VHH binders against Interferon-induced very large GTPase 1 (GVINP1). Designs and how they scored, part 2

Target 1, 242 residues: Interferon-induced very large GTPase 1 (GVINP1), of Homo sapiens (Human) (q7z2y8r1479to1720)
Amino acid sequence: DKRLFVLSILGLQSSGKSTVLNALFGLQFTVSAGKCTQGAYMQLLKVEETFTEELGFDFVLAVDTEGLRAPEHSNKSKDRDNELVTFVIGLANLTLINIFGENPSEMQDILQIVVQAFLRMKQVKIFPSCLFVHQNVGEATATDQTMDGRRRLEQKLDEMAAIAAEQEQCLDVTCFSDVIRFDVNTHVYYFAHLWDGNPPMAPPNPRYSHNVQQLKSRILMTATQESRGNIMKISDVKSRVQ
Key: E = the ipSAE of ESMFold2; O = the ipSAE of OpenDDE; V2 = 0.75 times the mean of E and O plus 0.25 times the DockQ between their complexes.

## First folded at step 1 (VHH)

Design a9 (framework vhh_7ubx_2)
Fold by ESMFold2-Fast, scan of step 1:
Structure a9 (fold): chain B 242 residues (1-242), chain A 124 residues (1-124)
Amino acid sequence: as target 1 above (242 residues)
Amino acid sequence: QVQLVESGGGLVQPGGSLRLSCAASGFTFSSYYMTWVRQAPGKGPEWIATISGGGYTMRDDSTKGRFTISRDNAKNTLYLQMTSLKPEDTALYYCVKDTRYFDWLSPNYGMDVRGPGTQVTVSS
């Protein structure tokens, strides 16, 4: 029975999830890949033996979701998306929420689902780790956009948490940090455009490399901290997925 | 052998709409990321949008809200819906097969195959 670190990735249909993961893990070897549920895709990566003891796990399981935007015509579709997201977050040691671009309505939809899932987990005393990754911000406005983006995200998360708490009758919740340990200044990463407008043909933007290293460091720190406490076994994940 | 054939280009007036199509063959279309790129006269190529096999999209901010990338995996066809067209949208539009597929944790080795392009001219 081997030790497993589970990394889940949630994103809108405009998210660049594969680009972020490629930058984080590079030439990692995939030993297994496939769908585990309707709308969830998983990829199993083997950690090199020389790093297994340092990291405290043998494998990384990356879990992705597809088609999170429910058709607006159906409550059943919204329930399916909520169940999928709750499952994916519940499976993970760390969840990355990937936001691409600036559409407020798209952001509100994914944040609503995520906040509801975290609130449900809080009620059963499960406190998953979460990081936000915001992509496709213009380089010319990156500093101003980052500061304004953090403020808007915090406001939206707090609004969604308050609404969810009222709906679920949770009097001890007034903002998002009451639901899960979250700091908008340290748990949100912003990526400028990777390249001028032709990503595969141009060198990467220097700010992108910096942000990727920060995110990678955070993931590794979280993984190391989790391995010192309770880390999952392969058999545990199989029983949860099946 | 991989082939990509663009269609749907033409002459359109400012404010008009146009739908570009790309017919793909020679590979498992649903497994690969697909991209639209354009090149205006005297300019370098400009990336417009990318879509994964599962339908997740990445888009350029300068054209967001006006251009929508989509795909029909059953028909092996990629689309670009263009609205509110401007004279500066005049360019040769290319369909591109990305090197990435379901192993999305592997590095992106760059654009694999590009079609011959379809000309879009926005003029009154």
Scores: ipSAE 0.000, ipTM 0.111, lowest interface PAE 16.9, mean pLDDT 67

Design b1 (framework vhh_8emy_2)
Fold by ESMFold2-Fast, scan of step 1:
Structure b1 (fold): chain B 242 residues (1-242), chain A 123 residues (1-123)
Amino acid sequence: as target 1 above (242 residues)
Amino acid sequence: QVQLQESGGGLVQPGSSLRLSCAASGFTFDDYAMHWVRQAPGKGPEWVSSISWNSGSINYATSVKGRFSISRDNPSKTLYLQMNSLRPEDSAVYYCAKDIGYSSGWYEGFDYRGQGTQVTVSS
């Protein structure tokens, strides 16, 4: 039975998360009749045999979602989104939370859904590992606003954690760090535009590539640490997904 | 599997109009941004226009802005390109493309192109 590291990616519809997966692992995800669960898609990536014992796993299972809808566009119960988020976080050793662009409403939507899901998981004693990936950020000129962006994200996460805790009557939660282990300075990655022009003719942005390598290194280190305690086997995943 | 079938091309005079259609199948059409890309003989592909999954965002290449209109009909799983005031420079094979990102914007890239439809603008 082969050992498996499960990486999940969450984001709003139109969030660019499959582009991040392609850049990290050369994987592509699409909607198909072969869905494992409603709104979830899976693909395996084989780890080179020379590294399997060092890393402690043989495969990476990438789990992509069909995308979460903004409240103003869904006009349906949040039960589906909550179930989907709970499923992918619960399945994963590490979850990437993908935020696309600088639209405050869209950022607030994904953060609200994610914080609610994490709070629900805290109630059942599940403490997921996660990283935030913020795509399509920055001005037309090369301006580094990473620290200001991190401060705003932390403020929003703390605000939503406090609101969610109040709604769920969780007296022990006052900020996002009370919900999961999170450090805005080390668990958030900011990516500028992927392309220097209109696809498919434009080459990838070199600064985007550098940031992808940094994220990839962090994922690898996290995977190596997780493999020492919590690794599942392919047979386990097949029996759980239907 | 993803299938895209373009139609509506032909031979027309300069100043004429044409409407291209792309019938999509094998994926959930209303979950993806869609694009029109063209390629003239001996030249590389040129992006023409993009439309988001809900038609809330639309973009055009500078060369066609004001002359072309992209639209989609999600219930029928069809993408359209209305081309007005056609010029000889618009002669190319026009391809329909699905975006690589789920419900993504125009900078995500192209996952699949159809067989194409030939547009020739000549006197």
Scores: ipSAE 0.000, ipTM 0.130, lowest interface PAE 17.4, mean pLDDT 66

Design b10 (framework vhh_8emy_2; at its last look DockQ between E and O 0.01; V2 from the best seeds 0.00; counts 0 for: pae E 16.7 > 2, placed apart)
Fold by OpenDDE, look of step 5:
Structure b10 (fold): chain B 242 residues (1-242), chain A 122 residues (1-122)
Amino acid sequence: as target 1 above (242 residues)
Amino acid sequence: QVQLQESGGGLVQPGSSLRLSCAASGFTFSYYGMHWVRQAPGKGPEWVSSIGSSGGTTNYATSVKGRFSISRDNPSKTLYLQMNSLRPEDSAVYYCAAGTLYDFWSGYPDYRGQGTQVTVSS
């Protein structure tokens, strides 16, 4: 019975989720313009034997998910998104919340669903972790944008937490950090553009690579920490999915 | 390292007031929700009050609602609990906690202080 660390990613349709996963672990999730991942795709990654002792797990299960808020803003779509997010967050030790761009409406939609899901997990004594990946951050305003971006994100998360708390009658929750362990300074990663310029002639942006490495380091650190507590076994995955 | 230090407790008569303080260090205080939890002798820990990171949202246990007031000063990294109309039933060790209450309950020592004793007695 091997030890398993489960990493999942959530985000809007066409937000670059699969690209992030691919970059992190050399995975081959389908990255296509216009076609959305349907449901959840999983890849099992074997950890090299030399690292299993240090990391505390034998495999990484990477979970790519369908893009949220598909163009059909129907009530059905919302319910489906909620179910998917809850499932994915419940399954994972760590969930990457991928945000592309600065559209306030899109951000709000994702955040509301995500916060609600985490609160539900808390209620059933499941305490997964999350990291935010905010992509497509420009260079010129990177510092100011990141600082202001962090503040705005934190404010929105707190707002969503308060709403969720009221809905779920959780009196002890007043902000997002009451729902899960979260620090906007350490749990939010801003990614540069994938390309240095406009494709198809633009070269890869070295900053993107650097950002990926930083995120990867954080993921591994989180995984190691989780393994020291309650590591999931492969046999437990079946029970958790039910 | 995360450090929380409670102060302001003491022996008081019923109907009196106390103000507790919690000095925080070692983390970005303004990005964390903060909580007061108390534990009376022979009883389990009881949640008392919570405040959002910005201080805009506050919640209270039913047992203290209308009597206690939680507040925070982010620049000084200090959490407060104003306790009015104290009752003997309020007697407990009061702890300050940062982040999720789970961290507090799970025994992570870094997310709670040593506590301050509040005794309400005639």
Scores: ipSAE 0.019, ipTM 0.359, lowest interface PAE 6.3, mean pLDDT 84
Fold by ESMFold2, look of step 2:
Structure b10 (fold): chain B 242 residues (1-242), chain A 122 residues (1-122)
Amino acid sequence: as target 1 above (242 residues)
Amino acid sequence: QVQLQESGGGLVQPGSSLRLSCAASGFTFSYYGMHWVRQAPGKGPEWVSSIGSSGGTTNYATSVKGRFSISRDNPSKTLYLQMNSLRPEDSAVYYCAAGTLYDFWSGYPDYRGQGTQVTVSS
């Protein structure tokens, strides 16, 4: 019975989620053909045998939410997005929330849905992990600007948590850290631009590669910690999905 | 010192086109993704478009997709926004920004320009 780490990636359709997956899971994995179920695209990534002892799991189930979209296309898409996000967060050991230079209003809507989903998980006493990934951030972003960005994200998440708590009548929730275990300084990762030069001949930007390695280390640490007590077997996940 | 200068705005009629430019200095332009954001009177800032550091990856807000085209010229350190089929609702001050989302993080003056006014008359 093989060990499975479930990793979900959420973000808007054009937000570069596939690029993050490809950068994270290079030669250490072989990728199976994916399946789409309940609006989520799922790929099984087999850890190469030479790495299974080091990593502590045998497979990764990568769950990509095909896309979260603005409601102007359908009155029903908001309900669909909420259901999809709740399902994906509830399935995953770790959820990555992917941010790319997009409309701030659309970002706010997605964060609201995500915060509500985590609040619902708290009410059922499930405390999933999350990390935020902000792509396309320059290396010239100073430590103070990165800290200011972290503070603004934390403030926005706290505002959304308070709004969701009022809507759900959860009296014990006043900030996002009341909803899930979250530390804006350790749970938010910034990525430099992908290329150093013009593709396809250009190498990846070394700063981007370093950012990817930092995130990868955190993902592997999370998976190792969950392997010690909470990581699922493939049979358990198949039951949940089917 | 990071400096961004927008230009090319003006008064135009509906259906017209404009091309905005943003001249950049004080950083290695080719290392950063670039963004256009706009702000209409009485409304919050609205992200318009982004382009990757090499120019190979672009994305657009749904309100402008198919009408606007973002591009960049790394040798001249210039970002562009071609705006076609302009509508009155496109009227706003347009800002360029480097590497960091305008309203979400680092809406700092050092990483955004002064803005250029675009007005589309009915």
Scores: ipSAE 0.000, ipTM 0.109, lowest interface PAE 19.4, mean pLDDT 68
Fold by ESMFold2-Fast, scan of step 1:
Structure b10 (fold): chain B 242 residues (1-242), chain A 122 residues (1-122)
Amino acid sequence: as target 1 above (242 residues)
Amino acid sequence: QVQLQESGGGLVQPGSSLRLSCAASGFTFSYYGMHWVRQAPGKGPEWVSSIGSSGGTTNYATSVKGRFSISRDNPSKTLYLQMNSLRPEDSAVYYCAAGTLYDFWSGYPDYRGQGTQVTVSS
């Protein structure tokens, strides 16, 4: 049985998932892809043999929660959304959270569900890593703008973590960093129009290539670190899906 | 990357007080919740106290509530634990930790300090 690294991607808009995956592993190709769970799309990628020894896994399973809180979702599907998010985060070795716009309060419900899911997993000692990718709609130039954004995101995450911890009676949790290993300075990436273009090839916009490389390096480092402790096999995924 | 340096431990008699300090580096201290965890000889680690990133929230284990006080000074990147009315059962190596305690309980050395020994004995 082959070893598997699971990367989950969360957000209302899931554009750019193929670009991320292709950028991470170079000459990879899709073995299989398809919709599995309602609201979930899975893509299996084979890792080149050159990297399998160093990384400690043979395949990457990308899980996308496209359609979450889209117009077709009604109030009656709220429980399904909560179950789906909890499931994909629990399955993942690393969760990538996409945030659009400059104000994270527009994604408050999604962030709250994510924080609650991470807190529940903490109770059973499952600690997936997470990375935040903030795609600014429109122009964003300097680190000055991203510093204000990071401060607002941190405050919102801390607020939601405190609420969740109070509901779950978790005395050792006071803010988001107590839930999972997270540093707003190293686990949040800000991009303007980064994911535009033809994803199978090199990015068309050279302007943000450095940020892409930084994100790629962080994801690969996290994958290597997680594979040492959390080896998952393809058969394990089938068992968990039922 | 994360470095935590505990200090302030020592040998004291029951009923005494001690103040432990933890100097932090290698991360943005003011963004992280901080914790004190202790481990006595022959026992597993025990959570003692936690403080929020801004110092607004503090929580304590039942065994130390009313006797210990956790505090922090973000400008100096230092965490404190004021221990009053010490008892023999408080004897342990005291560690400070940043963020999730998973690393401490799972034995990842990069996310905890060397500890400071507290011995309460007559």
Scores: ipSAE 0.224, ipTM 0.654, lowest interface PAE 3.8, mean pLDDT 71
ESMFold2 (binder alone), look of step 2: mean pLDDT 81; pTM 0.824
OpenDDE, look of step 2: ipSAE 0.000; ipTM 0.235
ESMFold2, look of step 5: ipSAE 0.000; ipTM 0.126
ESMFold2 (binder alone), look of step 5: mean pLDDT 81; pTM 0.827

Design b11 (framework vhh_8emy_2)
Fold by ESMFold2-Fast, scan of step 1:
Structure b11 (fold): chain B 242 residues (1-242), chain A 126 residues (1-126)
Amino acid sequence: as target 1 above (242 residues)
Amino acid sequence: QVQLQESGGGLVQPGSSLRLSCAASGFSFSDYAMHWVRQAPGKGPEWVSSISSSGDSTNYATSVKGRFSISRDNPSKTLYLQMNSLRPEDSAVYYCAKDQYSSTWYLGSDEYFDYRGQGTQVTVSS
């Protein structure tokens, strides 16, 4: 039985999350790919043997969802999204939360579901890590504008955590960092426009490739830290997926 | 009130062995991962080793791997660090640290540790 690091990516439909996964890992390392029963798409990536001891795992299981849908039937759509998000986060060692183009209303909806899922997991003592990725932001975004975005995200996460904790009667939770390890300065990444024109015809932005390498380095660092503590075996995933 | 009390430090010669212990109180010891962190004079803290809440998983800094062994006794609420083949570079104050989360731990910065004790001095010198 081989050691497995599970990386999940969440986002609304049309958020570009499959582009991020392809940029991080590509096809060169893919061993298998397919859809699981819960509606997630899974891609198994083999780690080169020279790095397996350093990283502490043999394979990466990349888990992608079709994307969270805008509610068209309020009750059933919400329940399905909550179940899918809870499953995907619960399976993962690290979850990427992909935010595209800065839509405050849609962003708040996904953040609410994510925070609720992490809070539910905290109650059963499961603490997966997360990183936030903002896609398709202006290339010339100033540092102060990026810092404003980070502060706004932290405020929203803290507010949602406090509300969720009150509803669940969790007296020890007052902010998002009480739910999981989170630092808005190191766990949030802002990516310039992927394309220098009309997608998909435009060529990729070279700055995007550089930013992807920074995110990849952070993912590997996080994976190394998590694998030293909470490494999964392939057999463990089989029992949780079926 | 979380309390951690380290003991077992002292002055030893290079190549010697030493066993550190940490007595914990004020929290559910068996529910939290535990860490050993050290700090030499004039340097920042360095993570040394971690152990899961059950004791089934352990991790070590590369500088101590193969020489140090971390263990815990949940019934007695005690954490241990067995240090073998000690080197002058191991001289530091050793701190016992409680993880902030029950099912995970952090490698590196002390900002991810919920609490640490007052430390025990280890000096490796002829």
Scores: ipSAE 0.000, ipTM 0.128, lowest interface PAE 17.1, mean pLDDT 68

Design b2 (framework vhh_8emy_2)
Fold by ESMFold2-Fast, scan of step 1:
Structure b2 (fold): chain B 242 residues (1-242), chain A 123 residues (1-123)
Amino acid sequence: as target 1 above (242 residues)
Amino acid sequence: QVQLQESGGGLVQPGSSLRLSCAASGFTFSSYAMHWVRQAPGKGPEWVSSISGSGGSTNYATSVKGRFSISRDNPSKTLYLQMNSLRPEDSAVYYCARDRPYYDILTGYSDYRGQGTQVTVSS
C-alpha cells in the first residue's frame, strides 16, 4: 500500500488550470489517469524513488475539475458545483484555486464556492491547505498590482467567509483565516501571460518560471508537513471515491 | 462628476431581442474598459460582459456567450449590449459599470455604476 499526496485544482470553465497542472508536472510522470466522478479527472504521478523517503509519500494524485459554473445559475446547477467542489476539496491535502486573467467576475464566483466548501469541511474536521493562482492576460503587469491585489483579495475572502458563516450559523467565524490557515502574502501566486503559440510568439516571461518554482516549493513543503500528520494510502482514496 | 445612464430595458417574450444603451459623462470614455452587470431579484450581482477602452477586446459570461454582443461608440460616449435569444433567466436589472483605471483582479466590478435598466423576459 503506497503513500499518497492529493493535490486538487479548481477553476471556472476557461480558467487555464490545465496549463498550470502541465507546467507543474508535465505528462512524463503520469502513471494513471481517469475520471473519478462526473466533473473530476485524476492523474496519478509517481515520485522518484530517491525522493520518496524525504517527502514521505510515493505518489501525487492530481485532481482537476472539468470546469465550474457561476453561482448565478439555477439552484440545481449551483448545488452540483458546490457538491463537486466539496468532494474535490475533501479529497485534497492541498487545493490550488486557479483564476484566469481578464474575466473580472471569475474571482467572486470561485471565492463564493470555495469558501463555502472550506467552511463545510471545517465542520467535519478536514483542514486542507489552499493556494491561489492568478493568471493575468491583461496588459498591466502582475507586479504593478501585487500589493493592492493581495489586500483586496484578503478583504473579499473575509467578506465571503462572514456571509457563508452566517448562512451556516457559525458565529465563531468572522474572517477567512477562521475557516482555514491562510496568509495572503505567501499563499497567492501571480503569473504573467505565457503565449500558447506553436511556436510561442514571445519568449517565456522570466517571472513566470520564478513563480512556478516558488509554487512547486510551497507544494512540496505542504506535502512534507502533511505526510507527517495525515498521509493517505491508495486504498483510502478508493473508499472516498466510492 | 461621473455619470452612467442605462436605457433600452423592457418586457419582452422569450426568444426576443433587446439593445441596451449606456450614456457616459464626466470622464474620458475611451480611456476606460466598460462592463455590463446584472442583478436578478433575490440574487447577487452577476458580471455579463466587458469591453476594452479601444473596443478591441471583449469578454462574456458563459451564460450569455453566443447570444449577447457588447460594443461601444467612443465618439458618442455610449456603451451597448445587444441581447439576442432572450430567456426568462436573463430577467434582471442591467447596470452599466466603469472599470477601474488599474487592473482589479479581485471584485471584477468597476468604481461606478449607473442606476440600471429593468429587463423582464416573460410571456
Scores: ipSAE 0.000, ipTM 0.097, lowest interface PAE 18.1, mean pLDDT 66

Design b3 (framework vhh_8emy_2)
Fold by ESMFold2-Fast, scan of step 1:
Structure b3 (fold): chain B 242 residues (1-242), chain A 122 residues (1-122)
Amino acid sequence: as target 1 above (242 residues)
Amino acid sequence: QVQLQESGGGLVQPGSSLRLSCAASGFTFSNYWMHWVRQAPGKGPEWVSSISSSGSYTNYATSVKGRFSISRDNPSKTLYLQMNSLRPEDSAVYYCATGPLEYSGYDSFDYRGQGTQVTVSS
């Protein structure tokens, strides 16, 4: 029975999270892929044997969501969305929260869902790590405005956490870092477009490759830290998804 | 405390339109998902529509999809339901509702208003 690190990816409809997933892992490293629940898909990646002892796990399981969506909602769809969010957060050692573009209202919606889900997980003593990935930002925004962007994100997360805590009478929660370990300077990544100009003729953006490598390094560091007590066996995942 | 006040109901002919309003107070309206729920005589409550805190996402029950439109005005703390092509089966008391944040697992009817009656008949 092999050791498994679980990475879950959450995003609203059209958030570009499949682009990030492919950039991080690629198709060549997938051992298997498939649907595990309605709205969730898994990719299993094998860790090189030379690194398994050092990292403390044998495989990475990437769980991608269909997207948290508005159309076709019903009472059954509402239950499914709650179950999907609970499932992917609860299963994961690390959750990536994928934000696409610069729409503040879309960001507010995903932040509400995320904060509430993590607060629910805290109440049942599940403490996964999270990282925020903001995609499709201009070059100037990626280099100069990230500090202002990070400050605004932190303020909004703190507001959402305070509201959720008040509703659930959680007196020990006043900001988002009380809900889950979060540092706006190290847990938020900004990605420019993959290409300089229009594909397929445009050259790859060198800054995008650097940001991908930094995110990969952070994921592996988090995986190594989380493996010490939170690592699952493949048989454990099979039992949970059935 | 949380207060929700619905208005805009009435008696209309089949095929007519109505616009319902819900005035909210006692909470930060712009931070909550809002819902429309209806209840016909002798039936349990039926979810009709939901809208995210920012208004970016809307959901509709299959029975009203394409006919109803939910919207909100956060500065005025008001929720709306535009009902077109009304049918006799749409007759019910309509309630606006809010709960904790979306996906909280709490009953979305925790903070329900008094309702506004909609009757679709001759």
Scores: ipSAE 0.000, ipTM 0.134, lowest interface PAE 17.8, mean pLDDT 67

Design b4 (framework vhh_8emy_2)
Fold by ESMFold2-Fast, scan of step 1:
Structure b4 (fold): chain B 242 residues (1-242), chain A 122 residues (1-122)
Amino acid sequence: as target 1 above (242 residues)
Amino acid sequence: QVQLQESGGGLVQPGSSLRLSCAASGFTFSDYSMHWVRQAPGKGPEWVSSISTSSSYINYATSVKGRFSISRDNPSKTLYLQMNSLRPEDSAVYYCAKEGLTMIQDDAFDIRGQGTQVTVSS
């Protein structure tokens, strides 16, 4: 039977997710799509045949939580988001956390839910893989903004880990790196504008191309490692997509 | 050095057909997915169509689906776009693009050529 790689994508904006999938695996062809029982949108993508030998899988199941956003006022809303996020992270071989824009409070709420899910999984000895993808603008100051952004993200993740540890009564966790293997210098990717002028006549931004190659390599390495004895068969998952 | 050269555009009346070509050099053409992107005056680029390395997977923008057909000839390193039932809204400079290195921008592609102008006017 065919091999399946499960990629979950979390974020406040939905428009960037198809671009990520296309860039990572080449041109994708949707073979089925639908909403699962837990409310996540699932899309089965057939990997271009020239990549299947290299990657070690034949299909990607993309799991989208498009409806996920910072809870407005109700504890019930937070519980639903927490359950959905826990489900999609637990299902995935790799979870991409898309951060778009620079609203600290909205980012903090989503990160808190994500960190709580990772902490719960750590308690049952499941160690998910995750990468953070953040879009930045301003090429001249991109490096300085990236350094400040990494520092702020690390601070927020550590704060959320401490809160989650208190709520889950886990006394051995004090920072995010106690929850999962994480390095802000290698697991967070910041992107500047691709073009220096009006596309398509403008030259590509060299920093953007470098960051994309690094992210692509990391994701493909993770996919290859997961394919070695941890990959699902397609027949096991088709019943979940209606 | 990656080089892409588009041709085949022109001035046509609504309902007409045109076939665009893109000659590629400076890279292994058969290793990359290829795309057509268009840009109308004063607007950003709009993705039109994509084709995988072996032509196994082909996609079209909703606005052109059923009217345009993308194809490639790997031995000759050429990409094609057959455009039927052209509309005034199809007027744009059409660019051939190699698979882009972008992750988070829907329209980003590696565009190197001068483009070919298509004008649909009565």
Scores: ipSAE 0.005, ipTM 0.144, lowest interface PAE 12.3, mean pLDDT 68

